# VH-VL binders against 7-cyano-7-deazaguanine synthase (queC), part 36

Target 1, 227 residues: 7-cyano-7-deazaguanine synthase (queC), of Persephonella marina (c0qst3)
Amino acid sequence: MKQSSSIIILVSGGMDSAALLWLAKKEFDKVYAVSFDYGQKHRVELDFAKKLTEEAGVEEHFIAEVPHLKGIKGSALTDRSVEIPSEEYPEGPPVTTVPMRNLNFLSIAASFADIYEIENIGIGVHSVDSPYPDCRAEFVSAAEAAINASSVMVAKKKNRITVYTPFLGMTKTDVLRIGLELGVPYEKTYSCYRGTIPPCGECATCRQRIEAFRSVGLEDPWFKKER
Short names: E, the ipSAE of ESMFold2; O, the ipSAE of OpenDDE; V2, 0.75 times the mean of E and O plus 0.25 times the DockQ between their complexes.

## First folded at step 17 (VH-VL; framework fv_ucenprubart)

Design y4 (from y1 with heavy chain H108L; at its last look DockQ between E and O 0.03; V2 from the best seeds 0.00; counts 0 for: pae E 20.9 > 2, placed apart)
Fold by ESMFold2, look of step 17:
Structure y4 (fold): chain C 227 residues (1-227), chain A 124 residues (1-124), chain B 108 residues (1-108)
Amino acid sequence: as target 1 above (227 residues)
Amino acid sequence: QVQLVQSGAEVKKPGASVKVSCKASGYTFTSGYYMAWVRQAPGQGLEWMGFINPSGGSTWYAQKFQGRVTMTRDTSTSTVYMELSSLRSEDTAVYYCARGLYDWEGSLTPFDYWGQGTLVTVSS
Amino acid sequence: EIVLTQSPDFQSVTPKEKVTITCQASQSIGEYLLWYQQKPDQSPKLLIKYASQSFSGVPSRFSGSGSGTDFTLTINSLEAEDAATYYCQQYYRLPPWTFGGGTKVEIK
């Protein structure tokens, strides 16, 4: 019996994962989603992820808890005492680095893929020169190899698992344009690493988002100026 | 391997300033770790002076040193500096840099690596 | 500021005997207390964190206990290399993260 075209995507509630979700709904027959609770300061993103997957109409939205990452100190994303930086780093991994975050996430997503016989795992990586080691193209390629080497589905000769990275090589603005054309409800997305409501507007991620909207002649729905 | 290497001993006159450096290696300087300064006068205990977050340069100084101490960093050389002004003979001490990490509960998880110490002598 | 009071100031102990050092905080600090060992002319070395958790590579003869305001460092069988000054430090929430006055331990 033939297997339908299917994907499980990592949904954070942010702009890139939202664009990926809407693109996946257009490109695949069955779309699953997984989001992760690892003790991040911006856990409110999970509420936005749930709203997005409900609106997109995914087959199932899994919430996976990763308590091991919750106990790891030193990341501005999980350690409440570590300051979220207001300016970009010139080089090296930022203080927002959670050790091996996407490696943990991809391995968990791969477990779902293996059991549900899902042949694609989607992640919204778009910059080849990301300061986060686990957001780079070389990481994605290595993770895909490890997943296929360990997959029961692959061992049974059913299919290979592809890590789907359609935005690789694109700018944040490019991804935003795609999402706008796809009808992504950006007012229902959340990017702030500080986890505040309203978003802080100061962290690197908030600034990148604001600039992306400005570059296409729009204002970010979260930071619109009211009369 | 993590190392904190401090600048050499200094002899100063009262009223002068001293600037001690602490060069970090073996980890990402601007990633999740803070640098504290702790001093110890001869034959006495340890005294926390303050810390700096190398990422953004934010500082927190102990009240006793407020107005006399300045901590800065240079991310291109992975170096933290502590400058103490208006020196008095009571400032004669060994000055240590020490690396700390904030924990999930909002506390600094102290101080897993220490510099070798820099003796500053303030004398006539 | 949170004041830490160590006791005793000085202790001369026969080898292989038990050493007990106390640290009392001026307010509850939960379990956010550290113990350091400092030998003459050396930097402090971390022994115990979170009141009772041994740091990596610390011999099992060192142990910590307590919570709230009363804390204890124990060396269950003193060895010659343990002659040093021991400091507690609190790291409860916000700076300043103050130290105790120290306890000098010598071999008889």
Scores: ipSAE 0.000, ipTM 0.388, lowest interface PAE 20.9, mean pLDDT 81
Fold by OpenDDE, look of step 17:
Structure y4 (fold): chain C 227 residues (1-227), chain A 124 residues (1-124), chain B 108 residues (1-108)
Amino acid sequence: as target 1 above (227 residues)
Amino acid sequence: QVQLVQSGAEVKKPGASVKVSCKASGYTFTSGYYMAWVRQAPGQGLEWMGFINPSGGSTWYAQKFQGRVTMTRDTSTSTVYMELSSLRSEDTAVYYCARGLYDWEGSLTPFDYWGQGTLVTVSS
Amino acid sequence: EIVLTQSPDFQSVTPKEKVTITCQASQSIGEYLLWYQQKPDQSPKLLIKYASQSFSGVPSRFSGSGSGTDFTLTINSLEAEDAATYYCQQYYRLPPWTFGGGTKVEIK
């Protein structure tokens, strides 16, 4: 059932955010999207995000530039001197961490929410035990509180902004299954952190993606076996 | 010195398949580069068919060839393969492999090196 | 897809004369345009990248200009060895990447 409400979702072009986008279109009356240019090596994902949002039919797709994140060194995603590893993620925050990335993203999304009077912000975080602190449930709660405390709309209208996290507690495979059921065009998604076209297949996100498809008995559209 | 050496000319019947090889040398095969295939019918222009990332083997095909073209790689021999099935007379062409580059942001750069071409003739 | 239209299709030029070839894109492609030279029975050779950057080893008489939708390849003082077909190609963002129809340059 579609809710008589609006939502702005964070869309990267990746498989998880694509699932979120299709889910949002199913669950909400009006869907807005925001993507971020923050100096990521896989900036090409923005082109995929644009195609996905067009296909899904969003009200408006915002591209937000976040130049201050481009200046952050030490992250493999934004620092040219740091290579994206071909190994799986360690127990701690991986080198692909951009500090406070999602907090910044949610803050920006919230600004749009205020202006457009949107009461929901969607983000595709799915792991409670994520190596990224800003993908955890406790982060989401704290971020939502901060957004509501700082919102002009909330202050005036006495409503509430909700951070919509439908995939919390789910595995990547679970999210994939949801997307498959919804008809997500995964061949039009991009998840590689290296930003290569076609994707590299060696970075953590590529490997996780490939494995997720295998887990459901499918081949990744990017990495199909010879017929 | 970068070199792309392709397999020899092929003559095929309609409905058959052809597999062309492109052996790369003079650079790191699986790092920072992709391989594209471009064909040229006799007396005609150039047509992009698709490309492959030799690192993981991911592919992107032109829509025209979807379902009929398969690009693969052998990292041990630094060789890329292009197989075209269900051949038609209009598939008669010289087929080229061409190297492309990635920058640090993943942006694609031009085809700087080309194979010598492989003539594939499809005739009854 | 983005369509590239080259002009002219053919031209016969006297040695030492200036040659101009144009390539028009159906939409803005920024500077993501390549120029190739192809001689008979040879593979294409890259001449210009990013609309105006000469590739290594390319003679200085070759130059590229333009941005957006209109591009030009110029051969300043045509040499006999420059008899060839020239192609523009766009690589703007995601595939498909497309080529122009080509311009054949012959020497008078």
Scores: ipSAE 0.767, ipTM 0.896, lowest interface PAE 0.6, mean pLDDT 93
ESMFold2 (binder alone), look of step 17: mean pLDDT 89; pTM 0.901

Design y5 (from y1 with heavy chain S31R; at its last look DockQ between E and O 0.02; V2 from the best seeds 0.00; counts 0 for: pae E 18.9 > 2, placed apart)
Fold by ESMFold2, look of step 17:
Structure y5 (fold): chain C 227 residues (1-227), chain A 124 residues (1-124), chain B 108 residues (1-108)
Amino acid sequence: as target 1 above (227 residues)
Amino acid sequence: QVQLVQSGAEVKKPGASVKVSCKASGYTFTRGYYMAWVRQAPGQGLEWMGFINPSGGSTWYAQKFQGRVTMTRDTSTSTVYMELSSLRSEDTAVYYCARGLYDWEGSHTPFDYWGQGTLVTVSS
Amino acid sequence: EIVLTQSPDFQSVTPKEKVTITCQASQSIGEYLLWYQQKPDQSPKLLIKYASQSFSGVPSRFSGSGSGTDFTLTINSLEAEDAATYYCQQYYRLPPWTFGGGTKVEIK
């Protein structure tokens, strides 16, 4: 049977969260969004996230600050003394790892879900064997359990909150194909971890994005050449 | 509680098309699950045909069926469809839908619930 | 494409005796193997996942073992209701997720 449903989407302004946003607009009656300012070097992504949520037409787009992450040393994303690497990711967790990032984000999103009585929390993780510990399926399952154990809505209504991860087990190319089918405006997405305008084209996430477009016979809108 | 209910048996002539439906209930259709189609010719084993992800409608087809099979879904009715065109006598089989979970954690099970099957008979 | 070869094709077994069914993969698939039971005119029923993990409600007489390329389904003491055809299926990484050819088990 058809059921009314609502979701809050973690929107970063990148390709995966944009595909998730467009998918959620098709699949859910009410779509909310939340984006996070945690002191990342690529904070310009928030401007792109706002443009995407405005174009998609979400119910509301929250910007949540996570100030305790802003000064954490040792991550290339938050510590200006640590450079964003240009080469392939090293063995083990990348230097771009922000400790417990998605745990913080999911718990904050869960607070909004509890307040607005939202049954679903969407996150655009897609690799089952991600080099980032907090992007793995095992982490998502544990976070979902903790959210349900903590939720006042769940306790009162005898329902559950689902962490919606439709892209798990997919490559970036797979997610791109879905987004293209959905009509995602990829020229309005931003992936660069260095936070430059234009995107640097050389960090790992820029290269992966470029290769994903190439794999489907397209050029990345940011790196198109004039004919 | 999870239930997959398929459309009834069909008899078709060679060269025709058939469209089999699979209605899902007892779970959230678009949240973390895909739907596969598997067929079984009389007296033969199981053959994977492809799957559809109801979230966005992306599909993967087995090479043998590429160009003849189309899988679609209607999220408002929680229903998946499999259409097989240019039917031949070799396509006579029971067609099953089966639910699978996305690989979002190490412990998952493809094809944990199956529909009752739909017999498609292709006869001259 | 990963080919699964089941052995034997057919077993006729005295009640209460042990049944052993093997499934061999054409390449290593880790533990990503499933076992199904299919009775006549019924849909397949999942018995074992991850090579050795019993699915909910499956009687304890059913067990799975193996990893890599060689896998075994064991029915420790065959009951009359266990007469069926048994299939293995692999789900290693990307489709196609192929099936074995099946093993029919009958009661003697």
Scores: ipSAE 0.000, ipTM 0.396, lowest interface PAE 18.9, mean pLDDT 82
Fold by OpenDDE, look of step 17:
Structure y5 (fold): chain C 227 residues (1-227), chain A 124 residues (1-124), chain B 108 residues (1-108)
Amino acid sequence: as target 1 above (227 residues)
Amino acid sequence: QVQLVQSGAEVKKPGASVKVSCKASGYTFTRGYYMAWVRQAPGQGLEWMGFINPSGGSTWYAQKFQGRVTMTRDTSTSTVYMELSSLRSEDTAVYYCARGLYDWEGSHTPFDYWGQGTLVTVSS
Amino acid sequence: EIVLTQSPDFQSVTPKEKVTITCQASQSIGEYLLWYQQKPDQSPKLLIKYASQSFSGVPSRFSGSGSGTDFTLTINSLEAEDAATYYCQQYYRLPPWTFGGGTKVEIK
């Protein structure tokens, strides 16, 4: 049964956020979406996000520009001089880290939530031991606390904003299985960090995606070998 | 110097398959570029069929050709292949491979260099 | 899909005259438009990218203009060697990247 509450989902166009979007449509009465243009090399994902949100039938899809993140150097995602590696993620934060990215994203999403009186914010973080600090459970808790402490809606209505993280503690494969069950059109998703069309297949996110599909006995729609 | 050299002309019967090759040289095959296929029926305009990323081999096909076209690559020989199955008389055309450029900002600029074309004739 | 309509379909032009070809998009495509030249029995050649940027090696008599939905290819002074069919193509965001129907330019 659908909840009578509303949710705003962070949608990137990637496979995880797509699963989140479809899950939200199942679980919540009204679903909003927000995507971010922050100077990422894979900006093309926004086009996929738009298609996904249209297909899912969200109430409204917000595109938020985050230009200050474009000025941050050193990240392979935003710095032109830094190449996206063709390797798996290291144990530490990878070069694809954008410092405080998700904190910025959640704060922006919270602004929309506050204005539209939405009590839930959905984010597709799944790995507890993620190489990205802002994808961890402790980050989510801290971010939620900050959002509630800063919300005008919360102060006035005495309600609460909840950060919805249904995939927390799950593997990418687990998330994929959920999406498959929900009927996510994965052929309409994009996960590559390099922003190439079609995807490069060599970056960490491509590799992880391909492996996730293999693990469930499927081929990635982008990399299907026609028999 | 960038060069795209395609395989020779083909004559096929309806229902058969054809595989056209495009050998690339003069640039890094797997970095910064993609390869598209465009065909042109006799006396007609240009029609985009799809493209392939030589890096990982991912593909995007035009809806019209989905299920009937297969694009592949051999990185060791810098060659892209386009196979079209279930051929029809309407598939008679010159088939071109064409190079596109990847831009880090999300632009994919087509098509700066073209193969010489491969005539595929489908007749009973 | 985005439809590109070229006009005219055919032009017969005297050498040294100005040639104008138009391409209209069914929706705004910004500046994501290309112009190609194709001579008989040859492959298309890129002339203009991003609506107005000349490709390397293209003679200065060729120029492109426009943005949004209306675009123009201009040959300032037609040369005999410019007899060809010209195509516009859009590459706005995701495929398909469609072509116009073409404009055949012949020399009188």
Scores: ipSAE 0.829, ipTM 0.913, lowest interface PAE 0.5, mean pLDDT 93
ESMFold2 (binder alone), look of step 17: mean pLDDT 89; pTM 0.903

Design y6 (from y1 with heavy chain S107K; at its last look DockQ between E and O 0.65; V2 from the best seeds 0.00; counts 0 for: pae E 6.3 > 2)
Fold by ESMFold2, look of step 17:
Structure y6 (fold): chain C 227 residues (1-227), chain A 124 residues (1-124), chain B 108 residues (1-108)
Amino acid sequence: as target 1 above (227 residues)
Amino acid sequence: QVQLVQSGAEVKKPGASVKVSCKASGYTFTSGYYMAWVRQAPGQGLEWMGFINPSGGSTWYAQKFQGRVTMTRDTSTSTVYMELSSLRSEDTAVYYCARGLYDWEGKHTPFDYWGQGTLVTVSS
Amino acid sequence: EIVLTQSPDFQSVTPKEKVTITCQASQSIGEYLLWYQQKPDQSPKLLIKYASQSFSGVPSRFSGSGSGTDFTLTINSLEAEDAATYYCQQYYRLPPWTFGGGTKVEIK
């Protein structure tokens, strides 16, 4: 059902944020998007995010710079001395962890929501057992509380900002099925943390994407079988 | 030195398929460099067809060729292949492979070394 | 898709004279432009990258300039061996990385 309200979606250009974007277009009257440039090695994802938001037909797509995250030592995504892993990552936060990434992103998105009087902030987190601390239900709940306590819009309108997380408790495969039913153009999504074009096919995110498509009996449009 | 050596010229009839090879040497084949394919009809300009990343085998094809082109690689022989199906006379061209590396800041050359070209002639 | 328009299509030029070739992009591409030389029956040879950076082994008479939508390849003193077709190519962000239509340069 379509809600009579507006939402701002955090769009990374990946599969999960694309599925969220298409779902939001179905569920909300006005859909805005925000993407983040924090000096990540895979900044090409921003160009994919732009293509997705153009095809979905969002009201506006903001690009927010987060310069304090650029070159953070110890993260494979921002530290040139740390290699992007080829293997599936182990338990716990992987070397690709950027400290407090979603907290930074949600606070910035909340600023846009407050200024533009947008009642919902969408983020594509899924799986309760995420290895990233800032993808867990406890984090989302705390962030939503902090946002509502800080919001001028909430104070003035006696209204509430909702952090919209429709994929919590779902697997990658569940989210993919939803996106397929919604008509997400997965050939226009990008997952590779190495930032290569075409995608490398060997980093953990590329492998997860390939396996998700295989699990629903489809080929990933990026990684079709050789004949 | 980096070298790209392509397979020899081919003559095909309309409706057939062609598979052109490009063997790389002088660098690590899976080091992150992709291999692109570009064609040139006689007396015409250059047309980008797509590319493949040999590391994982992922591809990106130009829209014009979607459904007719397949690019593959064999890491054991450092060779990339381009197969074009349902050939028609307009596909008569020299087909080039070209190596490159892309980053978002544009520091690398997307096409730094080229193969010698493979003439594919499609005639009845 | 970013369209590159080269001008002129053809030039017949006296040796030692200056040759100027232009390439216009349908949108801003920053400095993400390449120039190639292609002689008959040969593969393209990279001359200039990033709009103005000379590739290894390229004679100093070749230079590139421009940014945004307007780009120029200059041959400051044409040699007989420079008779060729010249192409621009953009590599701004995502594929397709399109080519200009080419400029054929002949020696009078």
Scores: ipSAE 0.071, ipTM 0.642, lowest interface PAE 6.3, mean pLDDT 85
Fold by OpenDDE, look of step 17:
Structure y6 (fold): chain C 227 residues (1-227), chain A 124 residues (1-124), chain B 108 residues (1-108)
Amino acid sequence: as target 1 above (227 residues)
Amino acid sequence: QVQLVQSGAEVKKPGASVKVSCKASGYTFTSGYYMAWVRQAPGQGLEWMGFINPSGGSTWYAQKFQGRVTMTRDTSTSTVYMELSSLRSEDTAVYYCARGLYDWEGKHTPFDYWGQGTLVTVSS
Amino acid sequence: EIVLTQSPDFQSVTPKEKVTITCQASQSIGEYLLWYQQKPDQSPKLLIKYASQSFSGVPSRFSGSGSGTDFTLTINSLEAEDAATYYCQQYYRLPPWTFGGGTKVEIK
């Protein structure tokens, strides 16, 4: 049953955000999408985001430029002098961390929500113990509070903006299962941090993706074995 | 010196499969490069078939060849393979492997080196 | 898919004359266009990348121009060794990366 409400979701082109997009289309009447160009090496994901949003049939897909994040050094995602590692994530924040990325993204999404009078913002964060601080539950709560405190719409209408995190506490495999049930075209998703076409298969996100598919008895569409 | 050396000419019957190899040398096989396959029928133009990332072995095929083409790699020998199944007379062509580059953003750069080509003839 | 239309299909040219080949894309591809030279029984050779950048070792008489949908390969002064078929190819964003139909240049 669809809610008589609207939502703007953060869409990257990756497998998690794709699942979020399909879920949102199922759960909400009007779905908007926002993607971000922030100088990421895997900028190609935006092309996938555009295809996904078109296929899903969103009301509007916004592409937000975030140039100040392009200047962030030290992150493997934005700094060309820092290579994307060919290993799994460490226990601490990995070198692929872009400081305050999701806070910036949510703030931008909230601006659109405010202008378009959208009461829900969807983000595909899933791991409570994520190596990224801005993917954790405590971050989501704090961000939502800040958004509501700063929203002109909320101040005038006395309504509330909700940050929708349906995958919070789930594993990547759990999210994949949900997406599979919803009919997500995963062959049209892109998750590689290196931005190569086809994906590299060596970065943490590629490895996690491949493993997630294996865990459900499937092969990653990008990495199919010879038959 | 970068070199791409392909396997020799093949003669096949309709319905059969062919596997062409492309051995790469003179550069790091799995670092910042991809390998594409392009074919050319006799007296015709060039046709893009797809490419493979030798790093993880991921592939992207042209829609026309989906279900019939398989690209693989052997990192130990720096060799890429292209297998085409259910061969038809119209598959008669010279098949080329061509190297491409990734920039730091993952953007593709042109095909700078080509194999010598492999003639595949499909006839009854 | 993006369609590339080359013109002309064929031209016979006297040595030292200027040769112009055009490639038109069905949609804007920015500068993501390549030019190849292919001689009989040889593999294609890259001439121009990003519409106007000459590849290493390419003679200065070869030049590329254009952006968006209309592109041109120019041979300023045709040499006998330039007899070949020339192809444009687009690599704009995601595949497929399609080729033009080719232009055969012969020497008179």
Scores: ipSAE 0.821, ipTM 0.909, lowest interface PAE 0.5, mean pLDDT 93
ESMFold2 (binder alone), look of step 17: mean pLDDT 89; pTM 0.901

